# Miniprotein binders against q56419, part 23

Target 1, 326 residues: q56419
Amino acid sequence: MEGRTLEEVQEEVFKRHGVLVPKKELEDLAKALEEAGLLLTEKVEARLKEEEEKLKRERPMRLAGLSYPEGEREARAFLEAFRASYPGEGEEARVLLMPHLEPSRVPEVYGAALAALEKTPPPERIYLVGVAHRPLKEKAAALPVPFQTPFGPALPDLPALQALDALLPFELFNTPLAFREEHSLELPLFFLKGRFPEARVLPLLVARRSPELGEALKVVLRDFPGLLVLAVDLSHVGPRFGDTPLTRTLAEEARRRDLGFLERLAEGEPEAALAFLGANPTRIDGVEVVASLLPLLRERKGKVLAHRLDLEAPTLSAVGAGTLVL

## First folded at step 3 (miniprotein)

Design w23
Fold by ESMFold2-Fast, scan of step 3:
Structure w23 (fold): chain B 326 residues (1-326), chain A 92 residues (1-92)
Amino acid sequence: as target 1 above (326 residues)
Amino acid sequence: GEWEELDPNDPRVQELAKFAVEEYNKKTGKNYEFVRVIEALRWEVDPETGGTYYFLLIEVREKDTGKTYIFYAIVFENPDGTLELESFREVS
């Protein structure tokens, strides 16, 4: 229930200024707001069209200088600091589950992902599957352009993306604007590009359960082998997510839910992992991704390297994050 | 983007309003002095590529006559922080 339409704002301003401004000026103000609204709508639509055209050529960095350093040298030091935050050695990954929330909130979890990448032979390509935080025209989407990073552009694997598109019952390249501000791809990609600078990328977003995506990916991965990365967060609890304020009991329940989910994935039982969540599967970011990728996760055993429930004290809310190697 | 009401007395809002008055004076040869911001709204398109639109309702004084007028201004802020005056119209 956040945000207001321009008409709602106009109504509020009109009501408020009726107290402060003479009636003639109030009428002129209403006309000015209507004219400005039409002009702003046209300008916003024109800029979004320009942004969409730009996205046909490249995807620029959005979080440089905010979530990670924009300079290559500083970015390298930042990445190595995250690796140093995790004392473990890691495990080789064929499938990697890692978070996409703000890295500074869970440095050890990202460090565990980096440890796994150190044990993993450099892949020719990375299938990076994130969660759509904006509507998609279809259940899933991809953007077949270079993604800018401080380590240089992450180049798209065009042959593999084309092969995937050909196997799907919907147009894969359907919503470029959804990729404009998508941290579920940008934040994991920063770490992946830093470790595997030569790897091509398939940047994929899932909005709703798409079993056809998982079936198609299973076929494509046989012809175009690579590292599969699920960039997903775990439990979302507290008022920030439309829930009750976090208590010790709710935090314990969230940790148990996260770990139970991850451990069942580690046993190669993704259906059991989804069932374990019970009546509240949507409280884990990534349910739609896991449900879409079932054919790639079955019978694949692995290990949970790290888990943390990160507390956002001002909102009495928390987000779970984990690193799982399969 | 979402429409957001801003505090008219916010230092940044004050800077935007002064920019609008100065740009209008340069373009038209008018001699308006900024008096105050009555209302300010923000529509953030995309900080990295789309920038931010501001709607400002501004009171100005004509220096030579001392008469006051109400104008609305639309100011666009580019991602690099540079400003463009899109519109400046008298409310009448």
Scores: ipSAE 0.012, ipTM 0.365, lowest interface PAE 8.8, mean pLDDT 84

Design w24
Fold by ESMFold2-Fast, scan of step 3:
Structure w24 (fold): chain B 326 residues (1-326), chain A 91 residues (1-91)
Amino acid sequence: as target 1 above (326 residues)
Amino acid sequence: GEWEELDPNDPRVQELAKFAVEEYNKKTGKNYEFVRVIRAERQEYPEWGDGTRYRLTIEVREKDTGKTYIFEAEVFELDGYLKLESFREVS
């Protein structure tokens, strides 16, 4: 908030440590710290510019060896193990809602998504819509480069991305650095690329509701048909998310809120799904994505295949995850 | 609640131990094989309803080397959902 004067710093040091530091020594120290801060800022800015230039060519894997195996054979076995964790059958998807939560936390939910992909004809392109975990210059952004995966690079659909950019009132390719470490795209993409290795992708991030994005996508999808994937997590409850400690009642409320939201989407009523969340819509990170994509979700009926509330007992917090086909 | 001792050979305890080893393998890329449960304890969380924490002392074998290790695992169960909270080597 407000800066402190050198006189205040001198007085505090004297009272705390019993040492009187001459004002000139404090001034010299402050100048040295400011100069060091400026040099550090220049180095950070240079590094960020270098990272941004690299992102103009490709988006490398960041979670390989952590959230999924780096090698193709190991990655394939890993993906099939997730499919096996879901005992049900899939259903064909034109729109798929799946999580971006760490896969090992909700394997049956990702397994349900894989089951749906097995029943879905291979799309020529995937519109992969995730949630921005870093600030975007605009309400939404895309990165038009190959995204590396253990199954080979997921290539961008440049014509479709350019068509989308032309229809938007803002520059679509506005924040490359936001894609450097974005798990809401990387984790779903691992599963999607494993199932549809030839599909091109439109990697999209939503930070704030953008009705213009949904309207533009509706137009682009007519000329460039493909699979729409909403990579969103559901309820975020507990102290980790700035909320009260999770109780049995709050956990039950979170589950009912998640399922009520998903079931209304499955009835083709996305406005009703948003309204159902009522008092606390921001507790679901997918709210901004759903609100942006209303034109693509209306009157599409489908089915909820899986839902789980992942518990973090030490923090008394939880995150909901689900798989919905439309 | 307080910790209550369980029979290490109880079928449910065996299931939870196997779950813990498989989850640890998935997260770390390790190739551990479940051998046995040495000790098992349960603690119930009344405020979580049916929530239960299990503390299991598990012997595992590394498939490629045949070397054995002992781990203490904590597994949390709520409404049929299982979560591996910790998996730490014990000497």
Scores: ipSAE 0.000, ipTM 0.201, lowest interface PAE 13.5, mean pLDDT 85

Design w3
Fold by ESMFold2-Fast, scan of step 3:
Structure w3 (fold): chain B 326 residues (1-326), chain A 90 residues (1-90)
Amino acid sequence: as target 1 above (326 residues)
Amino acid sequence: GEWEELDPNDPRVQELAKFAVEEYNKKTGKNYEFVRVIEAERFEVDGGTLYYLEIEVEEKDTGKTYIFEAWVYEDPKTGEKLLFSFREVS
């Protein structure tokens, strides 16, 4: 288990075997592994300490060979295939919203992101904001080390990270271990590094609404201009996520909810987007990211390039994914 | 750049470690005395240098020792040092 959520374990099993096992069976397995871990607490603690030590030097690839190819040549072919899956032209992005869902499930959505990156001048740095899937000691965190990719390491922007840390009322580099297995950074980073190999990165995780992060980033972006990337998925619906089984009606409601949210962001009205979700409740993992970054999203008009609600028929569940340029 | 292992007894490394302890004391009101550097590494990029230090400190009044991890950033333009992180190793 190693600190993974039940949903993450279920997703990994699906990726490897193409079948979602019953939730109860995974719960029973997770409980057995946790009980074994309790008996072998010393080994679990030693492993976590070893991983934390490694994260002080670099963040290794975790999903290479699973979600994207390990080799550079194969990885480039993979990017071109995903670009080809989107039939449209991109738009220039100053802010890019893209998914962190398994790429093979929504190839057209990642293709739309790639199309936007083709129209975007190469940035000196990328502010990559993902969602924390593990607890953070503070509302947000960053890890100032190289992130490995098939295209070489994505290097941290140390001056920009330092400038950001100096403006925050909490320690930014507070939870290194949270970055060990974090697909909301790793999956977008694969695409971003493939298209902008010279760009440095600020890998940021948001766990809870942090208005101070948005205010600080607005200041830092003035002195350290770059591309802002929000790596967020949209609606999470169905039994896989503890909700009602998906029907055609509920799926169409989720699509309209996702699009209503994205369209309001595209109008430069992020508060209206959040209010829309409050009036039409759904589980969107990006809400805390958007709420934290309000100062960077206001009055920036743009375009929704793609949206898909990806259905997992065996579990009657779905995850929404979209590409938005601002 | 890549992480490069440094000699813990290098005078420059010692200076960075003492800086980290002094900054932590200022921020927290603690009275820690620098004892030694256990490990030191650096990572250089065009925009600056990040140092990772494992430091032993002693609490003056109690004589108790603690091990801390410190991340120190150095700006190559100004030579300014900033303490990014200072955490006890348990």
Scores: ipSAE 0.006, ipTM 0.405, lowest interface PAE 11.7, mean pLDDT 84

Design w4
Fold by ESMFold2-Fast, scan of step 3:
Structure w4 (fold): chain B 326 residues (1-326), chain A 90 residues (1-90)
Amino acid sequence: as target 1 above (326 residues)
Amino acid sequence: GEWEELDPNDPRVQELAKFAVEEYNKKTGKNYEFVRVILADRQEVDGGTRYELWIFVEEKDTGKTYYFLAEVFEDPKTGEKKLEYFLEVS
């Protein structure tokens, strides 16, 4: 057929569609192409278009059976075990910052988030803001469909999403494929849906700083009040993230930087929190989320409930995680 | 006091790591063989010295490798060592 490597096809598809197609899938597709007379690229693009059409109806679970149990009973027990891992009491949240890394790595941090949700009156809707791990056509995006969970589908708040879209200078529903595999939404949503099964959700991704998103959300939250959740991880340190191998000194430095950032947010000083990170260099993907939401974070006092630096020994790397209520 | 970073290749650090692996094997029936220390730190506390060790081990029968975070407490009065923590890390 064609003389291109599978790696070249994989890279081309990623650049065009923001999807990394596994090499095994490309190999399987290539074996079928002779019967259809199609080019490998055309077949992959047709499959991605089919996936995009499916995402217009619902967002299926991707991490069930991997990061959390598929069955409702098992999922409930799993969630309760995370709550039990945190010995403290929660605080009521109007804004909740929680992680999106693998929950089993930082169970007490997710437990602290659950404790806060336990003290929070059930919201009618949750504004769930995650970090885009794939390119978006615009600075931010949303997907206005049910998100499947072991506790049933998390339904979109269509009126609030439409109100938000109307206030933005770009189309909010602009990159459905970016939501196909997005753990910064799926993992926090598991915990949020388990605690607030009746709440509707606004699933939002931020790729780049969008001040217009924060301004629009401030208006929408006035008319459609709800819980604001920032699903962000903290420090990323070590070779896995392009840095030097982790040492105890660097790990302690990362812990101090994470806590300094969170404490400034807890004081209602998000600009000071961002400036602190600039003065104390660290890699935090959630910076774009915080920078976009400044109008919603100013002058809101709160409390840091938990913090942990998860150490990944095989790569000599670490990721920080925390729970903050405002 | 504050934590003090130690050389992972220091003979004393190596001895503490081997102690931790041997104590864990005794308690669990595992047959892990000490390979090396990745990170080592010490802290002076009331009553003694606390050591945190990031240890790489190999399971002798299978050749499978694992990383553990160990905490060892040393009593300055007796010189006795106690394994407080031994957690598999990933």
Scores: ipSAE 0.000, ipTM 0.227, lowest interface PAE 14.7, mean pLDDT 84

Design w5
Fold by ESMFold2-Fast, scan of step 3:
Structure w5 (fold): chain B 326 residues (1-326), chain A 90 residues (1-90)
Amino acid sequence: as target 1 above (326 residues)
Amino acid sequence: GEWEELDPNDPRVQELAKFAVEEYNKKTGKNYEFVRVIRAFRQEVDGGTDYILLIRVREKDTGKTYIFWAIVFEDPKTGEKKLYSFDEVS
């Protein structure tokens, strides 16, 4: 009965707020409320409303002290260690594809991204496009507030965000709670803010392919030029993702799929990259981002700087990560 | 080591999957019913057998279905089974 109640609360919150509250949070709240003799649903709704109000002012760090250091000095040393892990010099980027996987798992891949950023002139703004790990009310969303980092707040580019919103057939600022816990923005932003402390940011999430987003971004980028960053992970293989345990053969197949996808993007052929994955299916969350941003990726040639397939030995699973400059 | 894919309809595979669902229900108080095995794999290591099972379950009260992956260890000398992991596919 209790497990059913938690699922009903989770589902009701999702229907009302477009957010799946993690089951562990609901379990922790249920325990606290049982000890206090209080009703779970009303307290969950009150807490979510409080967090949504807080998100109207700023987006706080969630992964500081976990995925990266909280202090500025320690954060800078951490970032420098990632750059040092990549032996190459990078290439100038107009478009950068980088991962959002836990950085410590693929340090050379983040190092390659940092190398590319070192060769890139400081942009006035960064269009940071991540993947929604929680449902959005629309196909895409943005949060127009400062995002806290150990290097200071990454300030939103409000004029560019408003210009983008005006061109879309849906409300861009539609699901603030989806940004509360979103590593696909927070982890790349740590590296981007460390390299370009003066750049303003457009923090964007894609849940499902939105061709209208790509068309609108093409217009906005002409009037508000900046660096486009696609923060996406590549193949997700193994039991953790509903697939077979990772073998040497399957790892090589995942690497082939990842590299085939990236190489076609590097040729300026994003439709060919999507078609390649359609013929060789895999769980790449970047598919929805690439499909949304087609007008921005066509005819842009570039280079794959790094690729790794990170093995999670305990789960017999792996996640691909890459750095691509266009 | 080497993983061998098994027929998901094999009676032994079905038995292991039902064990995993029952064991998870006992530990968590959940009321999942076994629906089917989607895929199954085995590996012989350290004097025992590890099984990985992709299992569809249904929640009895809601009728909703979920896919879990389970790791089950079987000791060939004692016949003892242990559920090491039972997690929803992400």
Scores: ipSAE 0.022, ipTM 0.467, lowest interface PAE 5.7, mean pLDDT 87

Design w6
Fold by ESMFold2-Fast, scan of step 3:
Structure w6 (fold): chain B 326 residues (1-326), chain A 90 residues (1-90)
Amino acid sequence: as target 1 above (326 residues)
Amino acid sequence: GEWEELDPNDPRVQELAKFAVEEYNKKTGKNYEFVRVIRARRWEVDGGTEYFLYIEVDEKDTGKTYIFYAFVFEDPKTGEKKLLDFREVS
């Protein structure tokens, strides 16, 4: 590995493929390659290329056995326990905003989403819009393959995905590796597939605001009606996110900003919701998704069903989560 | 399934696009004329192959140009084709 550090290799792979390879994996691989006299970067790139090819067939479960049970019966009981954690009846949704935070941290918020899904007629397809936690080659991306779940594979809506791609000024299927480990799609999908086992899915990631995505989706939804799901978390505050340790004042600010954002969306005023946040000082990750989907959110009134600011005690940090129906 | 990009000018892709336009005209009474394939993709599915085509067509009587997407299923053993969907993109 002459002239290259593990950090340089990690950075190069991240820039080229949008994948952050853990240093431990690089260390383990470097030891094996040193014995063989081979270059680490070449072997990592070969493995990522192989993984990218496998993602053309299906997207496997990554969080089964960790964030949700891998067995169908156990997964069903788990889902029903989350529903039971929310005392309300929910409201019918044409658009649903729900979290992608670890479910066990905010069970009542996921329960509210489940309550809304119970009141919603089964859609033929779900437009599932998450937040990219890894770089995308374009502002947004999709992966047109079955996503495995404990309830069976969530099948892609190929006609609707292709109609969407045709209307965009960029290639929609542009970064398969970004979907390898993406909890903003996997965690909401677990709940959505459990409630709507026959619905097909458009798994979409937004990295940067894409008004052209919202315009294209408005056209596609007219021809391919379905449930629009915004899988976003709200405020991120505390040292883990670059703030001082969580205080009462910071927590109150985060709660106020979360609820002010959601209530403006519920009034059918997404531009007002974005303006209310300003520079987004509490780091609501839904901003880029909302900014991309403006044409689908304007003049659509609804209701905030649940909100929680969940404390991560070891880091003195917190993440906001909410359920909104429109 | 597995997907791949296809050459829009591939003779097989051209045949699929012409098939799609002809089938749509037969079913609807429209008189669209095939102009070109803008994009083509293939999906392997259980029991066969699905093709997505992004097609430019002209309406003979009006001279207006439209873009359609077409989904065609092909049985690889018999070569039989079925038009699954044909819609205007706008």
Scores: ipSAE 0.006, ipTM 0.403, lowest interface PAE 10.3, mean pLDDT 86

Design w7
Fold by ESMFold2-Fast, scan of step 3:
Structure w7 (fold): chain B 326 residues (1-326), chain A 90 residues (1-90)
Amino acid sequence: as target 1 above (326 residues)
Amino acid sequence: GEWEELDPNDPRVQELAKFAVEEYNKKTGKNYEFVRVIWAVREEVDGGTRYELVILVEEKDTGKTYWFVATVFEDPKTGEKKLESFYEVS
């Protein structure tokens, strides 16, 4: 109907086609369309509710056999191959920034992260902060269940998650379905669990900048010390991301933007890093994470271990990836 | 080796993309439907051909669409296809 009465539709059809459609037939059609729509909505709601209930128990692997091997032995060999792709020895990390894009595209960058983890004492827990690729009901969310990996389940740190929830002005466990398919957590977790099999995890997603998250995490880390991991990708450029086709000039600009951002973080100046990016912070998905975690990044000096702008020739697009230790 | 661009509307490319979506659904329990190929390339590697496809998919029942990058390996001796990677565009 779209704002038209049944009488108006009946009159229009008569004028155009010389046929008077009984009002009852139009009513029956409208009712049938409503019933079909309601039935479809009910089916979708039932399936989402069922999936949400499953996520209250565990988060299954979604990318096993695709982005990493499903079997433990093969997964271990895969991890070792990535480490071997980076020629350096790494540095100890208290805070680690690593990518979450497809690992095979930037093996040296993931290798640098593995090198850093090799130099890092095993933490009791990992605060794994990724980027929400689906809407969240709040600015951030967590899922307090075991995350399956080829190396066994990564167990949640329930006391630390509850302590965090208590300090936030919103419900932390607010959008379980957003975790159903979330590569920004699953891909870094594969590498982290392979290196630190005994560490518990706090799987956190940021959708929008949440200064209250950073303040709360600063308090929780005091009582529950652990490794902070920012799982973020850098520049997103080209038509695949709603931008112009990649040129050599734009690629060089993206590289300079990524490195300028990372180097300012390495100097312990996260506000300067954000300011450096200028008026379009959404071109780097890590901006919202960094903006949320300012209290945890200030005055921490470190080193950029690796950076790559991965060129996707078919789409004339690129994604930046880097490894930073603080 | 260098990647060679393929016609995304080529029936063979369409077949590879449908294979990738079907394999992903089988492994993950998802019900994505193939919509179209955006870009496709191939590279000759040791032991076979590797294809990289940018695929538009639609989630069944919601109608929401997503871009995925799929890598498919084909053994020229057997014709066997293997989905090497399948990930959503961030």
Scores: ipSAE 0.000, ipTM 0.330, lowest interface PAE 12.4, mean pLDDT 84

Design w8
Fold by ESMFold2-Fast, scan of step 3:
Structure w8 (fold): chain B 326 residues (1-326), chain A 90 residues (1-90)
Amino acid sequence: as target 1 above (326 residues)
Amino acid sequence: GEWEELDPNDPRVQELAKFAVEEYNKKTGKNYEFVRVIEAYRLEWDGGTFYVLTIEVREKDTGKTYIFEALVWEDPETGEKELESFREVS
């Protein structure tokens, strides 16, 4: 229990401040506070319960003023600058794969996603599928509340979320706290809300492959058609991810695996994309999402619009990012 | 940007490789002597340059040779260098 609480604190600090605090340092801090008659574990648990209650009403912005501007006018200019960073036209998307890492690191990749959204008719709803960076009680989860953005709140599609929940063998709304600090939803949502202000959203997180999620979504999408967005990053290499420092050989391997994965998805062959990666040695985080959504990705052909391997200078690590339309 | 292949015999590449071997010796207490650069690559990033160098070294006491891959970061404004990694290639 206590170790799980400290892990969440470590993740929160990293996501907000870009600083990875060692678990041992957090454990030592918790012990020091307990020895001083201050119960960090009890205080943290009380705070988490308060945050969970707040999340029953709305999901506030966490990255405003850090990853994107908090004011609507400034946010609009920011979004248009990213679009301008991509010289291409884009293509209509029924399924869009886009990144969720810090936008300023891969502006052309987000620009390609924006170009695709410009060519896409406004959807009534967006199925936004991200990757859980915190433990979930089940393989997948959703949060059925308004998500705040600089462009106004992204409203949940309650009928579609309830239809999805009814088809699943587990409770869909199972881990509200996992959504409190989740950049895999917040960062793509900024761009999606800026382009489709009227669209309702189904904010979904995948922690582990859930074939039952894909089967249920196939049914729900027939009755509640919309844009499917896979908000996933690609290769994760280097010390920040428990790997060796970035080298030319490792960077080339990551690019090769990223592109091989995306190109097979573009051919409508998601099983071939997964098989190509094998044991996933460069840690493409899209694997669990793709494996969950197989019924929605088969036989859909498309195009890779952009790909970049972003170098994180301070950590000598890299994260792959791409834009794929299907 | 993309990784750019460099001439392993370039004087700048040679200087970086010698720096890497010297730093590794200083940090580990090893006594490797620089022999040659086999491959070299450069990646420019906002605020710095990364170099990947494949280096042949000789252990002075045994005469045995080893091949290492070194990752060096350089600030082009200050000229400051940091050896980020130095690992044997088998």
Scores: ipSAE 0.000, ipTM 0.180, lowest interface PAE 15.6, mean pLDDT 84

Design w9
Fold by ESMFold2-Fast, scan of step 3:
Structure w9 (fold): chain B 326 residues (1-326), chain A 92 residues (1-92)
Amino acid sequence: as target 1 above (326 residues)
Amino acid sequence: GEWEELDPNDPRVQELAKFAVEEYNKKTGKNYEFVRVIRAERQEVWYEDGTRYRLTIEVREKDTGKTYIFEAEVFEDLFDGEKKLESFREVS
């Protein structure tokens, strides 16, 4: 494997493991391995295999001490502070749309989600649908292991996950390594586990539109009722995301697009929500999740509780976040 | 956004404090001279497309030589760079 470029190593790892290792991680590893006199590709492959084996038993916290507190007492105080950031009352949710953006950037939006959870009877299970930030071998994936949180492990609903797997035309448990670092599941799960400590979870990632996932979930939810959570961010605008620098008018347009999308979902019209965005091209990562879950969103009316556009001044970029109950 | 501590001696903080004193003088007819910044904080305000600064400023009244401590809040627009003095209150 000596003499291979970092791009070749990255491509080989992706091909074999369905994981795109960031070039910086490969560069850092290459430097360490050169100091030890070891082959890069061989050692990366061995390390990823070891990580994959560990993920067969549990999924450890990655963002504890960074995005949320490590200790249970501090974590509960953190939740209370976020709830206090939203002065309104929640609404009972059968479906909850919430962000997965860094919580400290949009505390009122997470506070609105907590308000909705406060009004919602404890579910037996939570279908937590996030967005894959790393490639998956299939359109969607799940990891059937306990996910660690400051409130204790969130246990998988194995019977429901197996029922789902049986209905899909692909293997559901297809890319364990994609779950090693995945904030679209970890950040919402922190809030969900804090509110519903007894609920089991189905941690699901969507990489590409999977209508078969939505059809299968509709069947599974009939036999295994629970709370459906869509953990998605809204508009991604500005140079950080390949767009032009933000102007006041572009920021106002992003807010209008986010709210137009959410309000159409609140009317029980998810196809209209997608069509609205299609007529006005945008980078909402929730599009693939909503498009996959159409059968679960149709004819469900609800309410938009909060919306914010988080601005990054140094990059003139922004990410939208919202809370919607259906 | 949470309030973030800033270095009171940062040139940008110093410029904001001087702006606050000048703006207060213009609005009130007072003749205060900027002396120093005691404390500075910033808050990113996502819904207002800008940053709010909270500054604890020592000023001197030119006519009497008496010093006062004020807390000023200054909003800076992200797109226009326009600054607005939102509050200027004496702290005892």
Scores: ipSAE 0.021, ipTM 0.493, lowest interface PAE 6.5, mean pLDDT 88

